# VH-VL binders against q0atu2, part 52

Target 1, 119 residues: q0atu2
Amino acid sequence: MLDKKARIRTSREYRNVFEKGKRLSGRFLIIYYVENALDNNRFGFITNKKIGMAVIRNRIKRQLRAIVREYQGQVKNKHDIVLVARAGIGKSSFEGMEKDYIAIMKKAGLFARNANKID

## First folded at step 15 (VH-VL)

Design yi22
Fold by ESMFold2, look of step 19:
Structure yi22 (fold): chain C 119 residues (1-119), chain A 119 residues (1-119), chain B 110 residues (1-110)
Amino acid sequence: as target 1 above (119 residues)
Amino acid sequence: EVQLVESGGGLVQPGGSLRLSCAASGFTVSDNYMNWVRQAPGKGLEWVSIIYRRGSTEYADWAKGRFTISRDNSKNTLYLQMNSLRAEDTAVYYCAREGSDSWYYFDYWGQGTLVTVSS
Amino acid sequence: AYDMTQSPSTLSASVGDRVTITCQASQSIDSWLAWYQQKPGKAPKLLIHDASSLESGVPSRFKGSGSGTEFTLTISSLQPDDFATYYCQQWDEYSGEAYTFGGGTKVEIK
């Protein structure tokens, strides 16, 4: 799992990202992201109730956290990033989510130098 | 030089089966997102299926249960097994690769193989 | 599911003309749109990805623009090699329809 220092935890922290951050939509995900005043990145995860039952939403969150953990070393420092799962993600595969995460993070310019070599 | 060469098309009666092959060169099939796309005579393009890099698959709803995408990594070859064929499956079938820096878009296509379902 | 409406279906033009083709998505796709060119008997060829990014080797007379739901392909000075059918393409958020193509625009010699 992600280290506790790398988690967006409070309502105030989430609100800051939504109000002051940039927004970018992909196939399954929307990301909001903003520079922070820390030396590290922080990630937050939101599932929409339209996705399905709680067990499905919890599975999606677990899968997204695993994806973020896999690629966290390649993310540019000093960002708060919130991943919002779109309604269609409920029937997606893990690989579909992973592909979308990589695509949207590249498009946002959030991967460090040589991000193309992560493939 | 990237190349995709489809084969296995032909004339088949309704209810019959065919297996299409797509031989790839200049890149590794399992390192890429590979798709089948079809085009009925005089009509537009229609997505059929995708196989993800680690083997997850998606199908068009009308193809589920009848068509199976697969690959043989030792032959660097993509397959489409088509069962219970119908007249409306008559089309040119293309093998297509999603671009390594442009996922969600098809940067290389084969020339296609014609499947005719008649009589 | 997402729908993709492409217009016009057929366009008659002369060499040297400026040609404009449009696609409309039923839902916002930000800039996640491709344009393809297809000549008779040939596979589609990717011209533009991400709404406006030209593929390597594509002439600069091709220009893609738009975001959200409305997208345009413009050919600034039509050449003989450009008479073909053009398709736009998007992803679909929902399983069972991963990619959707526009109906196509056939560009014919006047």
Scores: ipSAE 0.831, ipTM 0.921, lowest interface PAE 0.7, mean pLDDT 91
Fold by OpenDDE, fold request of step 16:
Structure yi22 (fold): chain C 119 residues (1-119), chain A 119 residues (1-119), chain B 110 residues (1-110)
Amino acid sequence: as target 1 above (119 residues)
Amino acid sequence: EVQLVESGGGLVQPGGSLRLSCAASGFTVSDNYMNWVRQAPGKGLEWVSIIYRRGSTEYADWAKGRFTISRDNSKNTLYLQMNSLRAEDTAVYYCAREGSDSWYYFDYWGQGTLVTVSS
Amino acid sequence: AYDMTQSPSTLSASVGDRVTITCQASQSIDSWLAWYQQKPGKAPKLLIHDASSLESGVPSRFKGSGSGTEFTLTISSLQPDDFATYYCQQWDEYSGEAYTFGGGTKVEIK
């Protein structure tokens, strides 16, 4: 899992991202992102019942955390980012999810210029 | 410099099988998202299948169980195995590249190969 | 499933005319919309991606606009080389159809 410091944990923190952040939708994900006053990025994850049963939602959440962890070093600093999983993600492959994450993060301009794992 | 060349199309009877090839040059197939898109005579474009960079695949519902997308990295070639062909599968089949930085659109297309299914 | 309604199906115009083609998505796709040009017997050619980004080598008379569910392709002054069929294309959130194309718009000589 992500380090505690890299996680959005409180309702207030989530609310701040939703109210002050920008929104961008991809095929499987919606991201909300806003700058923070910290020295690190924080990530939040939201899965809804429309994705499927709890076991499926938990699997998706684990996969998303794995993807975020893989690429977190390439994300621009000082951002709070919330990933909201869309209904269709339940039947998506891991690579499909990864592709969507990369695509949407790039479109949002959240990857550093010299991100080597991207492309 | 980038080039896609389809081959393998032809006349086949209903219930028959056919394997299409797409020879790529100027780029590495396995570093990109490769797709098959078909077009029935006088009709529009219809997505068939995609193969991701690490080998995951996805198919249109009508293609599942009958069509298989694959690649040979040593030959830098994309394939589409078509089984149990039907008259409605008659179409020009294009291989289309979704480049490493071309998210959710096709930047290069082959010239297409015609598949005719008829008794 | 996501639907894409492209209109009109056929458009008759003259050289120099301003031409507008529209695509309406059944659900919001933000700016994930591409436009292609296809001539008879040829493969589709990418014109616009990300709703408004002009592909390299494409004349500036082509303009893509829109976001969410409404998108338009505009040719400011139709040229002889522009008579062709145009398609919009989006992703689909659900499995079974990763990508969806509009029905196409044939731009023909009036």
Scores: ipSAE 0.912, ipTM 0.957, lowest interface PAE 0.5, mean pLDDT 95
Fold by OpenDDE, look of step 15:
Structure yi22 (fold): chain C 119 residues (1-119), chain A 119 residues (1-119), chain B 110 residues (1-110)
Amino acid sequence: as target 1 above (119 residues)
Amino acid sequence: EVQLVESGGGLVQPGGSLRLSCAASGFTVSDNYMNWVRQAPGKGLEWVSIIYRRGSTEYADWAKGRFTISRDNSKNTLYLQMNSLRAEDTAVYYCAREGSDSWYYFDYWGQGTLVTVSS
Amino acid sequence: AYDMTQSPSTLSASVGDRVTITCQASQSIDSWLAWYQQKPGKAPKLLIHDASSLESGVPSRFKGSGSGTEFTLTISSLQPDDFATYYCQQWDEYSGEAYTFGGGTKVEIK
């Protein structure tokens, strides 16, 4: 589980990311990202009802948190990043989500230059 | 040098089975996203299946239940097991790689192997 | 599954001509589009990825452009080696087809 300090928690924080951040879309995810004034990254997760029932949304959220946690150390610092699950993610595999996350994060240039591990 | 070489194609009766192989060299199959793509004679390209680095798989809806993608890491070889073959499965079958920096496109293709399903 | 409409299906042109091929996606795919060239009896060859990134070794006369739902491949001055069939390719959000290809455009000599 992500530490509290690594989480976007308030509506204001989410709104800031959506309004001021950049947006990139992948197969299963949309990411919004913006620089913050902190010493750490914060992650937010959006799983709308369009992706499925609550049990599916909860599963997806758990999986996305796991993916983010695994690659957290490789993400450039001082960013607020919101992951929005797309409608089709409910039928995706964990590795499918992981692949998509890596793809869009790399495209966004959010992985550290010295990142050596991409599973 | 990256190289993909398909084999195993041939003539098969409807309802029959066939296993295709794709021998890879110049890279490690298990470190990449590997795909099968087919092309019916005189027709366009059609995605069949993908195997992820950790081993998860996805299939086109029409392929589910009849086709199985797999790999042998010791042989650095990709496979496509095809069962219950139909006339409409007649096609050249290509193995195609998504490289470590190639996201959602195929940077290397084999020469293809022809599968003909006919009575 | 996402629809990918490629046009035209066939294009007759002469050496030196400017050639334009279009792909239209039913839904936005951002810039996740690739273009391939295929010659008879050969495997497809990657030309462009991420809508506009030219693959290494591909002549600069090939240009990809577009984003969202509209994409274009342009050959600024058609060469003899360019007569082939071209395909666009996208990912698909849904599990029915992880990847989809356009119907192809055959560029033939006039």
Scores: ipSAE 0.862, ipTM 0.936, lowest interface PAE 0.6, mean pLDDT 94
Fold by ESMFold2, fold request of step 16:
Structure yi22 (fold): chain C 119 residues (1-119), chain A 119 residues (1-119), chain B 110 residues (1-110)
Amino acid sequence: as target 1 above (119 residues)
Amino acid sequence: EVQLVESGGGLVQPGGSLRLSCAASGFTVSDNYMNWVRQAPGKGLEWVSIIYRRGSTEYADWAKGRFTISRDNSKNTLYLQMNSLRAEDTAVYYCAREGSDSWYYFDYWGQGTLVTVSS
Amino acid sequence: AYDMTQSPSTLSASVGDRVTITCQASQSIDSWLAWYQQKPGKAPKLLIHDASSLESGVPSRFKGSGSGTEFTLTISSLQPDDFATYYCQQWDEYSGEAYTFGGGTKVEIK
């Protein structure tokens, strides 16, 4: 799990990322990201009812958290990053979500090292 | 040098089966996202299926239940098993690799193998 | 399912002409678009990825532009080697059709 310091926790923190951040859409995910005033990254996750039933949404959140945790060491520090799951993610596989996450994080310039050597 | 060579095409009657092969050299199939794409004579390109690096798959809706993508990592070879073939499956079938710095796009293609479904 | 419309379907041009091919996505795909060139009897060849990034070895007379839903491929001075069919390609969020291609544009010598 991401520890408490690496979480976006309040509605105001989420709103700051949406209002001030950059946006990039991939196949299954949209990311919003903005520099923060901390020495670390924070991550937030949004799923909505359009994705599917609660079992599906909970699976998606769990899988996205696992993906973010696996690659967090490669992410440039000092960013608040919100992952918004798109409606089509409900029928995706873990590998489909992982591929999309890596692709959009690389395109956003958020990986600190050679992103192609990750995974 | 990267090379992809398809084989296994030919003439088959409706309802029949074929297995296409794609022998890869210059890269490892299981390290990459591998796809089948087809092109009916005089027509455009149509995606068929993908196999992800760890073995997850996706299929075009019209291919589900009839076609199976697979690979043999010891032979560095991609396969497409095609069952219950129909006249509309007549096409050149290409295997294609997604580029390592350009996922979602096909940087290398084989020469294709022609499948003809006719009485 | 996402649709991809490509125009024109056929284009007649002379060596030296500037030609422009367009693709329209039914929904925004940011800049996740590729262009391919295909000559008769040959496999497609990737020209441009991410809407505007040239593949290695592709001549600089090829230029991709656009984002969102509208994209163009421009050949600034058509050469004999450029007479071919061109396809654009995107991903699809929902589908049992992970990738979709435009209908193609055949560039013919006039």
Scores: ipSAE 0.832, ipTM 0.922, lowest interface PAE 0.7, mean pLDDT 91
Fold by OpenDDE, last read:
Structure yi22 (fold): chain C 119 residues (1-119), chain A 119 residues (1-119), chain B 110 residues (1-110)
Amino acid sequence: as target 1 above (119 residues)
Amino acid sequence: EVQLVESGGGLVQPGGSLRLSCAASGFTVSDNYMNWVRQAPGKGLEWVSIIYRRGSTEYADWAKGRFTISRDNSKNTLYLQMNSLRAEDTAVYYCAREGSDSWYYFDYWGQGTLVTVSS
Amino acid sequence: AYDMTQSPSTLSASVGDRVTITCQASQSIDSWLAWYQQKPGKAPKLLIHDASSLESGVPSRFKGSGSGTEFTLTISSLQPDDFATYYCQQWDEYSGEAYTFGGGTKVEIK
C-alpha cells in the first residue's frame, strides 16, 4: 500500500483537486492533477458503480494502487493526483491499466525526466 | 533501422488454420506493444490483437477464441495463430508496433501478408 | 463501443488544393488521435499522432488539429505524392475493441 501521507484522504482534498486541477483522460483512466504545497505527492482513487460490482471495484482499486506504488518514485513531486477509473477498466488486464497509467501520466508531463523504468 | 516483415499468408479453406509471423529487427519485440491489424480487400483497417510487454493479450471480440497472438523472444518474432478461418477473414494482415514513446498509435508497420480464405 | 466517423469517404482534388479530412469520435478522446496515409499495395504510414504532432519526415503541409471529439487533417497544398487513402485512429475504452480506425478518405486526382 501507499504511505499514508501519499494518499488523498479527505473530501476537501479531493474537491480541491477536482476544482483546481487539470483533467486528462486515457483509455481506462481519467486523471485530475494539481500542484500541492507539500514535499510529497498524494494519490487518490475513484472507482464508481459503472465499473461493476464492489468486488470488481475493489480489485481495480488494488491494482491501481499497485501501479501507482510501482512508479511513484518517478513522478514529479508536489502533486495531488486523482485517478478516476473509467467503465471499461473493469475488463482490462493489469498491463492494460499499467500502459494507460504510463501513457496518461506521460502526456500530462508528470513523470520525471530521468525516469528509467518507464519507456 | 526498424523493420517488420510479415509472412505465412496464403490460401486456406474455410475452417482451416494458418499461422502468421512477423519478424522484427532494429528493436526488441518484447519491449514494445505489438499489434495485428488487418485490411479486407478494398476495405478499411481493423484492429485484431495486441500483446503487451509482459505478455498480456487483448483481442477484438470477433477474434476471441479463434486468433492467438504470441511471440518468440529468442527469435524476436510476433505470431498470429488463426483457427477456424472464415471467408470474411480474407485480408492483408499487418503487424504494427506501438513503440516505447508511442502511446495508442502505431509508429511502424510491416508490408503485410495476404490471407485468402476460400473453398 | 467507440465510433469514429471519417468524412468524406472520397474527395477529388487537384495539385495545389487545400484538402481537409475530418474525424468525429462518439466519445471524447482528448488528443489521442493519429492519422495514417496508405497508398495502394502498401502499408499505412504514420503521419500525425496525438492529434497534432507531425511524425518525423512528414512534410509540413500536413497539419493535424482538434481535440475531444472533432479532429481534422489538413493538407495545405496537395502534392502529387499525396494522392492516397487516409485513416484516423483512436483507442476504445472497452475491451474487445482496443483501437478504432476511421472509415478512410480516398484522396484522388480530379
Scores: ipSAE 0.913, ipTM 0.957, lowest interface PAE 0.5, mean pLDDT 95

Design yi22
Fold by ESMFold2, last read:
Structure yi22 (fold): chain C 119 residues (1-119), chain A 119 residues (1-119), chain B 110 residues (1-110)
Amino acid sequence: as target 1 above (119 residues)
Amino acid sequence: EVQLVESGGGLVQPGGSLRLSCAASGFTVSDNYMNWVRQAPGKGLEWVSIIYRRGSTEYADWAKGRFTISRDNSKNTLYLQMNSLRAEDTAVYYCAREGSDSWYYFDYWGQGTLVTVSS
Amino acid sequence: AYDMTQSPSTLSASVGDRVTITCQASQSIDSWLAWYQQKPGKAPKLLIHDASSLESGVPSRFKGSGSGTEFTLTISSLQPDDFATYYCQQWDEYSGEAYTFGGGTKVEIK
């Protein structure tokens, strides 16, 4: 599980990322990201009903959290990052989501260049 | 030096089966996202299937249920098992690697192997 | 499902001409677009990834541009080696069509 301090929790925090942050789309995900004034990163996750039924949406949130947790040590600090699941993610695999997350995080320049787990 | 060599193409009757091989050298197949792409004579390129690094797969809708992508890591070889072949499956079949710096793009292709489905 | 239209389907040009090829996606793909060159009897060769990033060893006369839905490949001074068919390629967010290619543009000697 992501640490409590690594979560975006309030509507104001989410709104700040959407209004001030950069946006980048991948195949299954859209990320919004902005520098924060903290010493750590924070992550938020959004799914909506167009993705599928609640069981599917809950599975996707769980899988995205697991992916973020696996790679969090490679993410440059001081960023608020919101992952928005796209409609096509509902029929994706874990590996499809993992690939897309890595690809968009690299394209956004959010992975550290010294990290050995980036590809 | 990255190299991909397809084999196993040939003439086959409608309803028949054929197994294509793609021998890889200069990189490890299981560390990469590997794809099959086909091209009917005089036509454009058409994606067939992907196998992800951990073994998950995706297929074009028209291939689903008839074609199976797989690999043998000890032989560093990718396969495409094609069953219930039809005349419209006549094409050159390429294996292709997604680039390590550029996932979603095919940086290396094999020479292709021709599959002809006719009576 | 995503659609990818490529124009023109054929063009005739002379050595030294400036050539422009266009691809249009039905949905925004940010800059996730590749350009390939294919010569008769050969596999496609990746020229450009990420809309504008030139692959190693590709001549600088090839330039990709665009983002969102509209993309171009420009060859600033056509060389004899450039008479080939060119394809663009995108991902599709929906299962069953992970990647789609444009219909191709055959660049022929005039």
Scores: ipSAE 0.843, ipTM 0.929, lowest interface PAE 0.6, mean pLDDT 91
Fold by ESMFold2, look of step 15:
Parts: C-alpha cells; structure tokens; sequence
Structure yi22 (fold): chain C 119 residues (1-119), chain A 119 residues (1-119), chain B 110 residues (1-110)
C-alpha cells in the first residue's frame, strides 16, 4: 500500500494540482502534476462512471495503486501527481496500464532513472 | 544489430491454419513489446496483435478467437498462430518491435512473410 | 473508436519540391503520433515519433509538426529516395484496435 504521506488527501490538495499543474494524456491515463513544497511525492487517483460499475472502478483503482507503488522509488521527488483513468481503461489489462503509466511518466520527465526494464 | 526474420507464410485454403515465426537477434524478445502488423496487397497497414513484456496479449477484434500471439523465450522467437483462415486474411505479415525508449511506435520491422488464402 | 484521416491519397512531385502530408485524428492524441516511410516491396521505416522527433539516421529534410488532432509531415526538398508511401499512426484508447494507421500517401514522380 502507498504510505499515508504519499497520498493526496484533501479537495484543496487535488484542486491545487488541477489548477496549477501540467497535464499529459496517454492511452489509458491522464496525469496532472506539479512541484510541491514537501520532501516526498504524493499520488491521487480518480476514476469516473464511464469506466463501468463500482466493482470495475475499484479494481482499476487498486491496480493503479499497485503500479504506482512498484515504481514509486524511480519517481523524482517533490511532486504531487494525480492519475485520472480514461474510459477505455475498463477493458485494459494490468500490463496495458503499467506500460501506459511508464510511458507517460517518462514523457513528463518524472522518472529519475530508466524504468523500461522489468526488475 | 537488431534483426527480425519472419517465416511460415505460403498458400493455404480457406479454413486452414498457418503458424508464422519471427526470429529476433540483437535484443531480447521478452524485454520488449512485440507486435504483428499486416498489409493486404495494395492496401494499408493494419495492426493484428501485441504481446506485452510479461506475457499479456491484446488482439484486433477481427482476429480474436482465430489468431494467437505467443513467444518462445529460449529461442528468442515470436509466433502468430492463425486458424480458420479466410480470403480477407491474405496479406504480408510483419513482426515489429516497439522502440525501447519510445513505446507506442515501431522502430524495427521484419521484411514480412506473405500469406495467401485461396481455393 | 479512434479514426485517422490522411491526405492527400496520392501526390505527384519533382525532385527539389516541398511536399506536405497531413493526418487528422478523430480525437486528441496529444503528440502521440508516428510517421513511417514504405518503399515498394519493403517494410515500413520509422521516420518520426512523438509527432516531431526524428528517428536516428533520418535526414533533416523530414519535419513533423502538430499536436492534438492535426499533424503534418513536410519534406523540404524532395530527393529521389523519397518517392514512397507515407503512413501516420496513433494508439486507440479502446480495446480491439490498439494502433491505427492512416490510409497512406503515395508520393509519385511527376
């Protein structure tokens, strides 16, 4: 699980990322990201009703948290990052989501090292 | 240097089967996202299938249930099993690698193998 | 489902001409677009990725531009080796067609 310090928790924190952050869209995900004043990164996750029923949306959110947790050590520090799941993600595989996450994080310049390799 | 060599194409009657092979050298197939793309004579390019690094697969809707992408990591070889072939499956079939630092794009292609489905 | 419209289908040009090819996506793909060159009897060759980034070894006379839904490939001074068919390519958010290609633009000698 992501640690409590690594979570975006309040509506104000989410709003700050959307209003002041940069936006990058991939195949399945949109990320919004902005530098924060902390020593660590924070992550937020948004799914919408277009993805499917609540059980599907909860599965997607769980899978995205697992992906973020796996690669969090490679992310440059001091960023608030919100992942917004696009409608097409509902029928994607875990690996499709993982690929897209790595691709958009690299394109955004948010990885500190090469994350293409499987450890 | 990177090379992709397809084989296994030929003439086959409708309803028949073929197995295409793509022997790779200069890189490891299982470290990359590998695809099949086809081109009917005089026509454009059409994506067929992908196998992800960890083994998940995705198919074009028209290929689902008839075509199976797979690989043999000990031989560094990608496969496409094609069953229940139809006249409209007549095409040159290419294997293609997604670029290791720019996923979603095909940086290396084989020269293709022709599949002809005809009575 | 995502759609990719490429124009023109065919163009005739002479060595030295400036050539422009366009692709239009039905939905925004940011800059996630590739251009390929294909010569008769050969596999496609990646020219440009991320809409404007030249692949290694591609001559600088090739220039990609655009973002969102509208993209162009420009050849600033056409050379004999450039007579070929050109394709653009995108991803599709929905399953059942991960990648889609434009219909192609055949660049013919005048």
Amino acid sequence: as target 1 above (119 residues)
Amino acid sequence: EVQLVESGGGLVQPGGSLRLSCAASGFTVSDNYMNWVRQAPGKGLEWVSIIYRRGSTEYADWAKGRFTISRDNSKNTLYLQMNSLRAEDTAVYYCAREGSDSWYYFDYWGQGTLVTVSS
Amino acid sequence: AYDMTQSPSTLSASVGDRVTITCQASQSIDSWLAWYQQKPGKAPKLLIHDASSLESGVPSRFKGSGSGTEFTLTISSLQPDDFATYYCQQWDEYSGEAYTFGGGTKVEIK
Scores: ipSAE 0.829, ipTM 0.921, lowest interface PAE 0.7, mean pLDDT 91
Fold by OpenDDE, look of step 19:
Structure yi22 (fold): chain C 119 residues (1-119), chain A 119 residues (1-119), chain B 110 residues (1-110)
Amino acid sequence: as target 1 above (119 residues)
Amino acid sequence: EVQLVESGGGLVQPGGSLRLSCAASGFTVSDNYMNWVRQAPGKGLEWVSIIYRRGSTEYADWAKGRFTISRDNSKNTLYLQMNSLRAEDTAVYYCAREGSDSWYYFDYWGQGTLVTVSS
Amino acid sequence: AYDMTQSPSTLSASVGDRVTITCQASQSIDSWLAWYQQKPGKAPKLLIHDASSLESGVPSRFKGSGSGTEFTLTISSLQPDDFATYYCQQWDEYSGEAYTFGGGTKVEIK
């Protein structure tokens, strides 16, 4: 589980990311990212009904959190990052989702230069 | 130097089976996303399957149930098991790599191996 | 399913000509678009990735541009070695195909 301080929790925080952040789309994910004034990164997760039933959405959210946790230490600090699950993600494998996350984060330049386990 | 060499193609009757091989050198197959792409004579390119670094697989809908992608890490070789072959499966089959910095495109291709399904 | 419409299917041109090939995606794919060159009896060769990044060793006369749903490959001055078939390629979010190729554009001598 992500630390509470590493989570985007309020509607205002989400709105700030969507309005002021940059957007990048992958195969299964869209990320919105913006610098914050904190000493840590915060992550948000959005799933909608287009993905499928609540059970599916919850599964996808759990998988995304797992991926984010695994690579959390390699992400450049002081960023708010919202992951929006695209409709096709419901049919994706975990590894497909992971591949997409890594690809997007690299393209966004959000991984630290000395990051491991991202190749 | 990166190289991919396909083999195993040939003439097979409808309903028959065939296993293709792709011998890789200059890189480790298990550290990369490996794909099969085919091309019917005089036609375009068509994605067949992918095997992820952790071993998960995906298939084109038309390939599911008949085609199986796998690899032998000890031999650094990619495979495509094809069953219940049909005339429309006649094509040159390529193995294609997505390198560590090559996201969602294929940076290296084999020379291809021809599979002909005919009675 | 994501559709990739490539045009034209055939293009007749002369050496020195400016050639433009277009690919249109049914939905936005940001910049996740690649271009390949294929000559008869050979495997496809990567030319451009990420819509506009020229692959190492590819002549600068090749240029990729576009984002979202509209993409173009331009050959500023066609050379004899450029007569070939070209393909665009994207990922696919929805279909049973992880990747989708355009139908191809055959560039032939006029």
Scores: ipSAE 0.774, ipTM 0.915, lowest interface PAE 0.6, mean pLDDT 93
Fold by ESMFold2, last read:
Structure yi22 (fold): chain C 119 residues (1-119), chain A 119 residues (1-119), chain B 110 residues (1-110)
Amino acid sequence: as target 1 above (119 residues)
Amino acid sequence: EVQLVESGGGLVQPGGSLRLSCAASGFTVSDNYMNWVRQAPGKGLEWVSIIYRRGSTEYADWAKGRFTISRDNSKNTLYLQMNSLRAEDTAVYYCAREGSDSWYYFDYWGQGTLVTVSS
Amino acid sequence: AYDMTQSPSTLSASVGDRVTITCQASQSIDSWLAWYQQKPGKAPKLLIHDASSLESGVPSRFKGSGSGTEFTLTISSLQPDDFATYYCQQWDEYSGEAYTFGGGTKVEIK
């Protein structure tokens, strides 16, 4: 589970990331990210009704949180990061989502070990 | 010295089955995202299927239910089982690796094996 | 589902010419685009990934550019080894069509 401190919680916090942050789109995910003034990272997750029914959207959110938790130790600190699920993610596999997350985080330069391969 | 060598192509009647093999050397198949891509004579490239590192799979819609991608890690070999073959499945079949630092792109291809479906 | 339109389908050129090949994606793919070269009877070879990044060993006369929906491969001074068919390739966000290729551009000697 992500700690409460590692979650983006308020509308103002989300708005800051969308207005001030950089955007990068992958196959299943879009990330928005901006440096924060904290000593830690914070993550937000957005799923749209176009993805599917509520049970599907909740499953996607749980899977994305699990992926982020698994790799959070490799993410450069002091960033607010919002993951927005794209419409096609509803039919993807966990491995497809994980691959896309790693790919876009590498392309954004957000992993601390960019010289080594990340699994 | 990455090398991919396909085999198992040949002439088969409509409705028949064929199993293609792709022997890999210079890397470990199960550490990589592996794909099949085909090319009908005089035509362009068409993606067939992917197997992910941990065994999840995706298929082109036209291949679902007829084709099965798999691997044997002890032989470092990728497979494509093709059932209920049709004339339009006639093509050169390539195995391809997604690049270790450039996922979503195919950095190494085999030389291909020809499958001909004809009476 | 995503479509990829590649033009022209055939291009005649002489050694030393500058040639330009374009690909148009139906949806934005940011910069997630590859270019491949294929010679007759051979497998495709990756030239460019991430729209503009050259693979190791690819001559610098090959340049990729573009982002979003429009992408270009330029060969600044065509060499005899460059007469081949070129394909672009993208991902599709829907699982039943993970990767799609452009229709190809055959670059022929004039």
Scores: ipSAE 0.835, ipTM 0.922, lowest interface PAE 0.6, mean pLDDT 91

